# Designs tried in a protein design chat: VHH binders against q9vxt7. Part 4

Target 1, 187 residues: q9vxt7
Amino acid sequence: MPRPVLLIHGGAGDISDSRIAGKFAGIKQALRSAWGLLSPDNGSGGGSALDAVEAAVRSMELDENFNAGYGSCLNTSGQVELEASLMEGRDLRAGCITLLRDVMHPITVARRLMEKQRHTFLGGAAAQELALATGSERLQPGALVTEGARLTLKEFEDQVAQGKDPFFARTELTDDKPVPKTDPSGE

## First folded at step 12 (VHH)

Design g01
Fold by OpenDDE, look of step 12:
Structure g01 (fold): chain B 187 residues (1-187), chain A 128 residues (1-128)
Amino acid sequence: as target 1 above (187 residues)
Amino acid sequence: EVKLVESGGGLVQPGGSLRLSCAASGFTFSDYAMGWYRQTPGKQRDLVADIYWGGSTKYGDSVKGRFTISRDNTKNTVYLQMNSLKPEDTAVYYCAKYTIEVTRSGSKTEIKYTFDYWGQGTQVTVSS
């Protein structure tokens, strides 16, 4: 059996030097979460590639060093609209979620779509319904909004107000970040 | 091209105050940590203070409580307010731009901040 390969990318936005360490740590945590499912040496091995990928993304969704869940970029109304997609190459399956709100793990919802329904892409109310109907917890409104995200939006608004090009605005969070949130299970 | 220009140095009596400024250009200022160092002839350059974009700061032990580092990202400038100056504070003060160094050895990863650019320095002399 060939050794599995796990690759994670933590984003390609306007990442300041001050944020590199946090992102690096977050990527490592995501890798550990995923690898624990794949590696027989950890005793918890035997998971599928899908399990591992989902675990890695779930880890990043918890970590405000990324903008995949908690700490996501805000829309112009100051709200988090979540997206996630998952694909399995073996069977050419895919699940895509967009405009999901107040759910911690959009990637899990995407997987549920892929595995439990025939649709490939759901958004908005339909995605929300799927999430809740299939066991996702509804978070308090605004639970995924961080101060960093608010500041990022404010910077954008200020730039627009100054007549600057709105296509070149910050999308990454500010320097001060708490310790990344982790699940005791590695997710 | 990265450029750091220090100003505000000079001669001051013990107990006096100075405010140093470092004007930065040639890079996205808000993306980088900045620092002040000082050096006397024949000695190593020592950290005085550094500051990150979010406002986190670190000070050398000898200047804690007396010096304050700050930055204005709108002006691409880092400042060093020096109060209660002592003769021992006499040195050339240098502005520094930081960068990140990542190293790997096997499974171990080390991430540290290091300086990569310096200004020309400004002389601070504390004397009666």
Scores: ipSAE 0.009, ipTM 0.201, lowest interface PAE 10.6, mean pLDDT 85
Fold by ESMFold2, look of step 12:
Formats: sequence, structure tokens, C-alpha cells
Structure g01 (fold): chain B 187 residues (1-187), chain A 128 residues (1-128)
Amino acid sequence: as target 1 above (187 residues)
Amino acid sequence: EVKLVESGGGLVQPGGSLRLSCAASGFTFSDYAMGWYRQTPGKQRDLVADIYWGGSTKYGDSVKGRFTISRDNTKNTVYLQMNSLKPEDTAVYYCAKYTIEVTRSGSKTEIKYTFDYWGQGTQVTVSS
């Protein structure tokens, strides 16, 4: 039988020096969580590739060093919105979820969609209903929000405010003389 | 709200077998790791076996090859099949559910998986 391989990619883009160790440790933990499910030395009665992939992603969803689950980027309302997808190679079944909120493991919801439901892609209220109806815990609002995610949102908002200068066009001349003022006295 | 009810303990001879069951309620069973721990008087609880949502299992060194943990998500039940029992397996056996602890201190955040919900335990006694 072919030897199993597990490859984990932690995302694209530049990683600041201060975050490299955390991401590397997180990838190692995800490998540790999943590898035993693929090993020939594992016990009988389980250990599919789907199980290993799900376990690795669940590990990353709990790790704030990744943009998945706990510590995900925030929308403009300061909330975590969750997405996940899963596909198997044997029959090419897939499950894709988006706009999910307040569940710890969106990858498991994607698997449930792939295995047990009539749609391949589900979002919003329908994804939420699937998650809760199939046994996901509903977390308190804000449970998945981190300080790092809040600071990132604030930085984005500050940049947007700085990047828009007013453009002003006037069809009237601008008066050089002082205009009459309203009386400054309080009432 | 979380409830774990162990059953199946008792007195057995060395070399015998027992099957422990743990019925779970009050949480979404399929999303959590479950496990069995054991304790002798005056000692800390030791890992016997646990099983994760992804099917991965972990066994204490002294029980590997003799004990098998399994779960049935349709019945919200975790099982421990114990074979080839020895006098050293005598203990109270506890069913456990993990939980998530998030601790924030300044810029540091820590997430821990801990088993912190326990049943009342079931006594297993292995003697002549």
C-alpha cells in the first residue's frame, strides 16, 4: 500500500518576524494532531485521510496564529465570520460553508455538509441551521475574537479614513471678505 | 448541565474482561474529545484512553494493546473495552469530556484543552 503523506500550508503573504515562531509551532501541532490517523502503526478501525485533514484544520481553528476560527479576521462590524471547505479525492464530494458564526470548528460543519446534506455549498442562516442541527455548540458572541484581530480592524479603519481626501468643486466664487457671523453668545 | 454516567464496573478475576460505558448529555457529543481516566486512593488521576472527534486515540502505556476506546456518536456514548485485566488495573474509572480554556494577558493568549467534566466513576477491582 502507498505510504501516506500529509502536507500543511499555513497561508500566503508576509509573516512578521514576531509571528514566525507561533505559526511554525502551530503547523507542528496540526501535524501532531493528524499524523497518527495516517500512520500504519495506528490501531485498526479508523484513520481515513478525511479524518486526518479535519483534525489538522481543527487544530489550526483553535490556534490564533491562523486566520481560521479563533483569531480570524473581523468584518466591518467587528465580528468573526467563518468559512471552510472540504473535498475528498475518491468521489470528489465537497462541502463548502460561508458566513457561519459562533461555532468553534467550521471545518467539521463543511464535512457534515459533504457527507449528509443535499447541497454542496451553504451559507448564512442555512449554514448556521446546519451547524446547530447537526450538533455544533453555539459559542457566546465574541468568543472567537482576539485582541490582534481588533487591532488589525482598527488599523484598516484608520487607513481608510486617511486615504480619502475631500474633493471640492464650487460653482460660486469664494468671498474674500469676512462673512457675517452668528452671535456667539450662549442662550 | 453536562452529565456523564459511567457503568459496567465490578469485580473480575485476573485475565478477565469488562466493558465500561459512559452515557453523555448536555453538550454536542460529536464535537468533543472523550476519555477514560483512573485513580487509586491517594494518587492523581492517570490517563487510560481518550478519543478525539477525528478518530485519533491515545492510550496510557500500561494499557496499550489490552484496552480499546470507542465512541458511538448516534448514542452519545463512549466505551472502554478492557481485556487481560491485571491487579494493577484496580481503580475508580472516570469518564471525561475536554473543555477549552482561553487566557488573555496583555498580548499573550493561551488556549488549553483540559478534561474538566467528570462522572462519578465506576469501581473496577481485579483480584482472586
Scores: ipSAE 0.000, ipTM 0.161, lowest interface PAE 13.7, mean pLDDT 74
Fold by OpenDDE, look of step 15:
Structure g01 (fold): chain B 187 residues (1-187), chain A 128 residues (1-128)
Amino acid sequence: as target 1 above (187 residues)
Amino acid sequence: EVKLVESGGGLVQPGGSLRLSCAASGFTFSDYAMGWYRQTPGKQRDLVADIYWGGSTKYGDSVKGRFTISRDNTKNTVYLQMNSLKPEDTAVYYCAKYTIEVTRSGSKTEIKYTFDYWGQGTQVTVSS
């Protein structure tokens, strides 16, 4: 049995030195979550590559060091609009979610879409419906919004107000980020 | 306080086997890579084997295929199974805790593990 390879990337934005440790820790946690499912040596390695990838991304979605779930960048209305995509190479399957709101794990919703094999891409209300209909818990509005994200949006607004470049917004903060939170949905 | 305590060393005949253990305390064991090094008097300490938090391993060339490093995070212990021992394997074996080193040059960031703490060592002697 070939040894599995797991690669995770935690973003390529303007990451300050102060955030490196947090991102690294977050990536490590994601790797641990995933590797536990893949590693034949761990005795519990009964998971698939998809399981591992989903686990890794779920971990990252809980970590404010990343912008894939909790702590996501805000739209101009101050709202979190979530995106996730999952691809499986063996059978050439994919699931993509966009404009999802108030759900903890968009990647899980993407997987559910992929597994249904009916649609490849859903957004907005359709994505929301899929999420809820398939067991995702609806979070309280704004539950995924962090103070850091608010500040980032404010900085952008100030930038625009000053007549500066409206096409560029900072997506990475310089502040230290918290440890990943637990999944309130119980998923 | 970080503490590493090696055990399992001793005298063994060529072709024999030993299992070294390193009991670690004073830090979150599962967060760090661990390693075994060996040293003879007057010579440099050399890598025998290391194991990272994710389970990846690296071995010195001279011990590949004969030695196996493993870890039990529930026991805060790293092990070195040494098979087919040779006289050349005679040395003091040291357990090592690694630490994370982050370097940045411009936009490039490199994260690597480097040795941090050492145990007191355990003597392994392979002799007829």
Scores: ipSAE 0.005, ipTM 0.238, lowest interface PAE 10.7, mean pLDDT 86
Fold by ESMFold2, look of step 13:
Structure g01 (fold): chain B 187 residues (1-187), chain A 128 residues (1-128)
Amino acid sequence: as target 1 above (187 residues)
Amino acid sequence: EVKLVESGGGLVQPGGSLRLSCAASGFTFSDYAMGWYRQTPGKQRDLVADIYWGGSTKYGDSVKGRFTISRDNTKNTVYLQMNSLKPEDTAVYYCAKYTIEVTRSGSKTEIKYTFDYWGQGTQVTVSS
């Protein structure tokens, strides 16, 4: 059987020098959290790719260095709105979650949606109901907001007031990624 | 090696205050939710308070409005400020660390948080 590969991207956009080390450490932690689920060195014969992807993304959702979950970007009201999606390559099933609030791991909710096969895309109150009914903990309001994210929103607001393009302030949501300078299979 | 060291317990009059501390080491403190539980002899440990990475908190009904949990990630420490203490608050108070449990059954994966590490406990006694 083919050797498993796990590749993690930390997002596009400019990264300040002060954040580079934390972002790389977070990528390595996500790899560590996921790789054992794929390893054939386990007597169980390994885990599924979905299990590994979910574990990697859950690690990033806990890590304030990434725009996912804890410490992610704030909307203009200073709140975290959560989105996640995943897709099974074997049969192209997918689960997509949007406008989820106060749940630590939206990627797990997206997987639960995919596995129920009722809808591909779920948002708002319906996504919230799915999350809680299937075991996600309801966090206190503001639990996912960090001081770093507040400062980033402040910088965004300042740039808008100065006539700058707000979509290039800190992070950019895009699938058009730059070519990596490092070997994707290495550290 | 994971270590959780509680301190700050003692004797206090009804209506008084205490501040408990839990110093943590041996793991990346900022990655984990922390909590305080209490136990009276012969009974299960009951939730007092939980605190998450971003400062979000959860309280047991009997302590809500009287106790405040907080954390300082720069000192790897979680705190419990206990105000308006009552004799019913007399217990051993334990600091706890959450862990992640991954359960696999076929193609299904369930991930949940459970407590898996506990401190030695600190006695709080509210006396007449």
Scores: ipSAE 0.000, ipTM 0.119, lowest interface PAE 14.6, mean pLDDT 74
Fold by ESMFold2, fold request of step 17:
Structure g01 (fold): chain B 187 residues (1-187), chain A 128 residues (1-128)
Amino acid sequence: as target 1 above (187 residues)
Amino acid sequence: EVKLVESGGGLVQPGGSLRLSCAASGFTFSDYAMGWYRQTPGKQRDLVADIYWGGSTKYGDSVKGRFTISRDNTKNTVYLQMNSLKPEDTAVYYCAKYTIEVTRSGSKTEIKYTFDYWGQGTQVTVSS
């Protein structure tokens, strides 16, 4: 009997005690969003692992407790830049998206890239074109920015202005709030 | 313009069957989860069934085992096969598409992820 398994990891780095409850709740919500797609229904023909993985990640992209989509880290210009990737095990197909802006679900764009099989990796204007051409809504600028993310960027900028190394300053701020990376979107 | 056009409703006796269709246009149909909702007068719309990109389905408890949702991506159409109909299934049935709503008022931005684009609906009446 095939037995589905779903494992969710909430991101790298040290997690402060104040963030544990939110990440745990968010992981449980992502599991709920995906699990029904793995449960057989007699009239449906079943679900796919890709559908479940995408649903789980879409749940995390809406959840400001994760560095994905809404509430993700800001670049040094105060903007959200998005990355996502998918890979499936049957044929080892993959889709990787970077430098995407103003879409709610970069994981869906990554899946569409994988399914078109023209490229494995797209970024910037090409990723934007794919997102819009495949039906992603363009959000208003700033729609994915949260006050928590702005505070984290401001604290990071204050540490750098005090002469701290950007990588050291990021480590010191991990205890109570995440520090944005200086590179394009990521964890 | 996104368009969802429901058809196939009508009057049936208890225990009867109907097949509803939803013709979709104005978006890349195969990329979206679709669903059926129903509404009785004076009540909120209730989930009947969802169908996802890869064909996975979910059903409301009151219709599970009696209704079957399906999709034909070549015809941009979602179907709802309704068997063993009961008087409590009487409602207007709406086809629905996933969407993201972004509302900005002053400094606040709100994002909602839901089924909230619907067609005109098709009436299903189950009565002797």
Scores: ipSAE 0.000, ipTM 0.195, lowest interface PAE 13.0, mean pLDDT 75
Fold by OpenDDE, fold request of step 17:
Structure g01 (fold): chain B 187 residues (1-187), chain A 128 residues (1-128)
Amino acid sequence: as target 1 above (187 residues)
Amino acid sequence: EVKLVESGGGLVQPGGSLRLSCAASGFTFSDYAMGWYRQTPGKQRDLVADIYWGGSTKYGDSVKGRFTISRDNTKNTVYLQMNSLKPEDTAVYYCAKYTIEVTRSGSKTEIKYTFDYWGQGTQVTVSS
């Protein structure tokens, strides 16, 4: 079998320089996590491409450097509405989750949906039911809301109040700490 | 019912190797991080290594470069390869299942993995 290729994208929003290092670190972590499942040289072998992709996204869902999962962008009500989608190329199956709340890994729920092959897209209460019925833990309300996300929402609200076009509003966090503009690890 | 069963412990000479296994059941193995901890009598249980669902790993400082944690989701098993063993590695080694803990303080939220189940432990003795 040919060597697998794993590509991860960490977002294309208005990412400040202060977030670059975190983004790189997060992507690398996701890559390592995913690759560990794919690589026969890694003791965690036996994983499929789906396993790897899921692992990568799960990693990102725990990383506030990304605006999904923990640290998700907030809706106008200040709530996290989780989304995830998964597609596989062998059988052309897909699973899409939207408006999921208080679940750590929506990508896993998306996978479960995909594997059930009953629906391609599920949202809201139905998605929640699927998540819980299939073993996802329900977090406390607001558990996935970060201060950074709140600040981002506030900035958005302020911009809207000023009459600026919300379509191009910032969705990425801003950090006050000076950081390198490039990957300092050299990897 | 969650069950963790360790195996592979024993007596080994310094510089030797052991491979521990932890067979897990009663939960969706692939959804959880797993870990190895060790404890000596009268002391706290310390992290040896943990491995997350995606295969990322963390090691205790004293075992870095010598120990390797891995998992096989098809077998619901987590492994600890221990090389270059030292007398100070002598301990009871425990397998741990992780879960997620969420803590909120004001506007701050912390999410971390924490352990909720342990195996019975397996004795590892490194002695000449």
Scores: ipSAE 0.009, ipTM 0.217, lowest interface PAE 10.2, mean pLDDT 86

Design g01
Fold by ESMFold2, fold request of step 17:
Structure g01 (fold): chain B 187 residues (1-187), chain A 128 residues (1-128)
Amino acid sequence: as target 1 above (187 residues)
Amino acid sequence: EVKLVESGGGLVQPGGSLRLSCAASGFTFSDYAMGWYRQTPGKQRDLVADIYWGGSTKYGDSVKGRFTISRDNTKNTVYLQMNSLKPEDTAVYYCAKYTIEVTRSGSKTEIKYTFDYWGQGTQVTVSS
């Protein structure tokens, strides 16, 4: 039988130097949370690959260094909207959750959907009902919002305000002189 | 307006049973952990039982094995089945609504349940 392998990817995009240590520590913690569930040395027997994947993702959902659960990016209304999905290769079952709010572990809700329901994809009110009915605790609104996420949203809003009209062909406008004009081509 | 209305208290002989109910309104009941606490005069409220929205329970040491907490999310009601009652169970019993607080201290994340609201209480008196 093939030896088990667990691989964790912490997300796409460039990582600033100031964030590398936190993300590395977070990936190591997620590996530690999950590895024992795959090991043949487990004294209580082993877990499934699904158990290990869920445990790893749950670790990242608690870790503000990742865009998952606690510390997720905020939408433009300043709120956390949660998504998670899970798929197993043996029978190609999947569970996909979107537009979930105020639940600590959306990956666990995705697993519940995959294992216990006939639908593959749920969102919004239906996902909320599944989460609550199957044991997820509802958090107070805002409990998943971190200061880092608030600052990131503020920087995004500032960037949008600064670049909301960078069209290259703006040079032909005959405008009011009190407002400064800019051209995207650097003219 | 949040309302928690306890009922089912009364006078009962030692060894008897009572079932307390807590009817909840003014909030989405299924979203919250609920509990029962009790208070005797001159003392702080003591944990009797907690029930989380997923059905997990916790009990105070003095009531384990005798009391059972349950909830019915379709009726917005929490119950406390009290069996083998003793005179020391005499108290005012309060229904409690909880919330979850997530706090960060350095690199450590802590999750705790905090008390959000209390009912008005129902008297239970166990007297021989």
Scores: ipSAE 0.000, ipTM 0.164, lowest interface PAE 13.7, mean pLDDT 74
Fold by ESMFold2, look of step 15:
Structure g01 (fold): chain B 187 residues (1-187), chain A 128 residues (1-128)
Amino acid sequence: as target 1 above (187 residues)
Amino acid sequence: EVKLVESGGGLVQPGGSLRLSCAASGFTFSDYAMGWYRQTPGKQRDLVADIYWGGSTKYGDSVKGRFTISRDNTKNTVYLQMNSLKPEDTAVYYCAKYTIEVTRSGSKTEIKYTFDYWGQGTQVTVSS
């Protein structure tokens, strides 16, 4: 009988010391939300790896300590744009959502895309239509914006006004540069 | 408008069973955790069970092994199967929905993941 494993990474980037405790608490909450779906505790037989991953990410989407959903980075118009992706290992099915707005859980929309449609990647109006057509609630405008995100955008705007390259500004953006190959025995 | 309607309560002998149902509307049911709470006269509402959108569950210590929470996302319904009922289980049982509570005080914003939408309640009475 294989032993299940659940690993959660809270994101890369420069994290101030004052935010470290919140990120640890958020990771622990995501683990608590997801772990029960990998273990039996009812007669209905409830859980799968997909369910656990979705639950963990939904927990982080509600947690302003992560750049996901509530409290995520703002675009230059001061709005939250949502992204999420999901892949399952058995058949390598995937769903990827970008430029989604005003829905509570973009990871659930990504799962719906993976399970219900032939396209792997949707964005903008098409993603919005999928979310609403498959039952996502439209949140009030601004519901996902936080003061912390506004302050981060203000610092970015101040650096642009000074002629600086904002790519290197201190932010909570994700570092997505590729990691070099590290296995020299794979000649 | 969020609506939660409980049913299935009643009078039952000790050792008996009941199944409570909660029909939900006015929100995307599959996106939210649901729960059951109960209130004994003179006390605050206590957790009985909750169930997350993917099926994971948590139970109050006094009901573990006797009660089972489940959900049917196609019917927007959450259930509580109550077995081996005891007189101590006598209470009004409330269905609840998780919510985000956002509070602003000056420049500070607080988020709380909690149950704050409640149904009308259904009475469960365990008496010989």
Scores: ipSAE 0.000, ipTM 0.169, lowest interface PAE 13.8, mean pLDDT 75
Fold by OpenDDE, fold request of step 17:
Structure g01 (fold): chain B 187 residues (1-187), chain A 128 residues (1-128)
Amino acid sequence: as target 1 above (187 residues)
Amino acid sequence: EVKLVESGGGLVQPGGSLRLSCAASGFTFSDYAMGWYRQTPGKQRDLVADIYWGGSTKYGDSVKGRFTISRDNTKNTVYLQMNSLKPEDTAVYYCAKYTIEVTRSGSKTEIKYTFDYWGQGTQVTVSS
């Protein structure tokens, strides 16, 4: 079989210098998580492309360095509204989730939707029901809110209070936590 | 049902201090901005201070540097610390729950917070 190709992108937002190291570290972790399923070198190979992609995104959903899952960008009410989508090119299937709340790994919910082959897109109560009915755990309210996300919302609120155009609001701010140095090569 | 109950008002001498509290119920307190307004007979209700979910605050010009708004989400309570009180601060103080208003003009979107519910008010009187 030909060697698989895995490509992961960590977002196109306004990434501050202080967040660069964390972004690279997070991408590397996602790559490791995904590649382990694809690569025969470590004996753990045998996963599908979907498995690898899901693993990568699950890793990122746990990583505050990304503004999805844990650390998601907040709505104006300070709430996390989760989104995820998954597509596969063999059978041309897709699953999309929106307005999901208090659930870990929206990407998994999206995959479950895709595999059901009944709907391509679910949101809100329907997405919530799917998530819980298929084994996702309901987290405590606010569990996915991070300090970084809160700061981002605060800045947004300040801009709104000043009458500034919210179009220019930043979507990712760092907290005061130190970020370890990492190799910018991304491995 | 949304309920806002103010307390802490009273009579105080000029230069004195008061701490107002507003106990909220009937909604997820942490999800909403809160505010304090004040009104005197025959006049409009004016913003004293408001506090957003993210911690941003806004103050009326006349109270800047003297009043401080804060909130405790664990107690569903918003506070107004009033220092260096003046006779002109005499008014009925109202607690407000906010909501979000979105307006569109063409491709431009504007988001702002506006008041939604009010408490019954608490009287603050500053007099020698």
Scores: ipSAE 0.028, ipTM 0.275, lowest interface PAE 5.3, mean pLDDT 86
Fold by OpenDDE, fold request of step 17:
Structure g01 (fold): chain B 187 residues (1-187), chain A 128 residues (1-128)
Amino acid sequence: as target 1 above (187 residues)
Amino acid sequence: EVKLVESGGGLVQPGGSLRLSCAASGFTFSDYAMGWYRQTPGKQRDLVADIYWGGSTKYGDSVKGRFTISRDNTKNTVYLQMNSLKPEDTAVYYCAKYTIEVTRSGSKTEIKYTFDYWGQGTQVTVSS
């Protein structure tokens, strides 16, 4: 069997220095989670590419260093509207979820949609129904909202109030502390 | 205190095999990439092989297909299986712990893998 290739991207926004180390650590964790399923050497019986991809995204959905899942960007009402999509190239399958609320792992819901092969894209109430009917837990309202996300929204609102073009507004915001050139938490 | 201790080096005939071990301590082993490098007197230290925290590997061009790097996180040890050894493989082999370096140039940001700790080295001699 050819050696698998796993690629993970953690976002391309205006990332402050203080967020670099966290994002890098988060990507490492996602990679560890995924590769453990994909690599035959790790003793995981029967991991697939789909399992690995889902594991990676699930890891990132739990990590505030990424603006999806826990710590998602907020809508103008201050709420999290979750999105996830998954595609499998061999059989040309896809599942897409949008406007999902208060669910920990939208990527899992997207996978479930893909595997049902009834719809390719679901949003809002339909996506919510699918999530709950297939075993996702409904979280407490606002459970996925972080302080960082609130601050990002506030900055956006302030920019709009000042008459600035919000097209290039930041989607990732934390305390702007400098990151050392050598990070002992890295690899 | 970070410590890396290499073992398994020695004298071997061309075509022979050796297995190097590097015992690591003083850090969370599973969270870091590890590497093997080699150096001859008067020359720079060159990459032999890397193994990352997720298990992916890289090899120097001269050792591809002959050497295999692996790790056992339960033992905090990284290994280098060296097969089909050649006289040109003669060198001191060093174990390395990796870390990261962040480079900023204007709007450009780059994260690089670099090393921050080395073992004492183990001599490998391939000779008839």
Scores: ipSAE 0.000, ipTM 0.238, lowest interface PAE 11.9, mean pLDDT 86

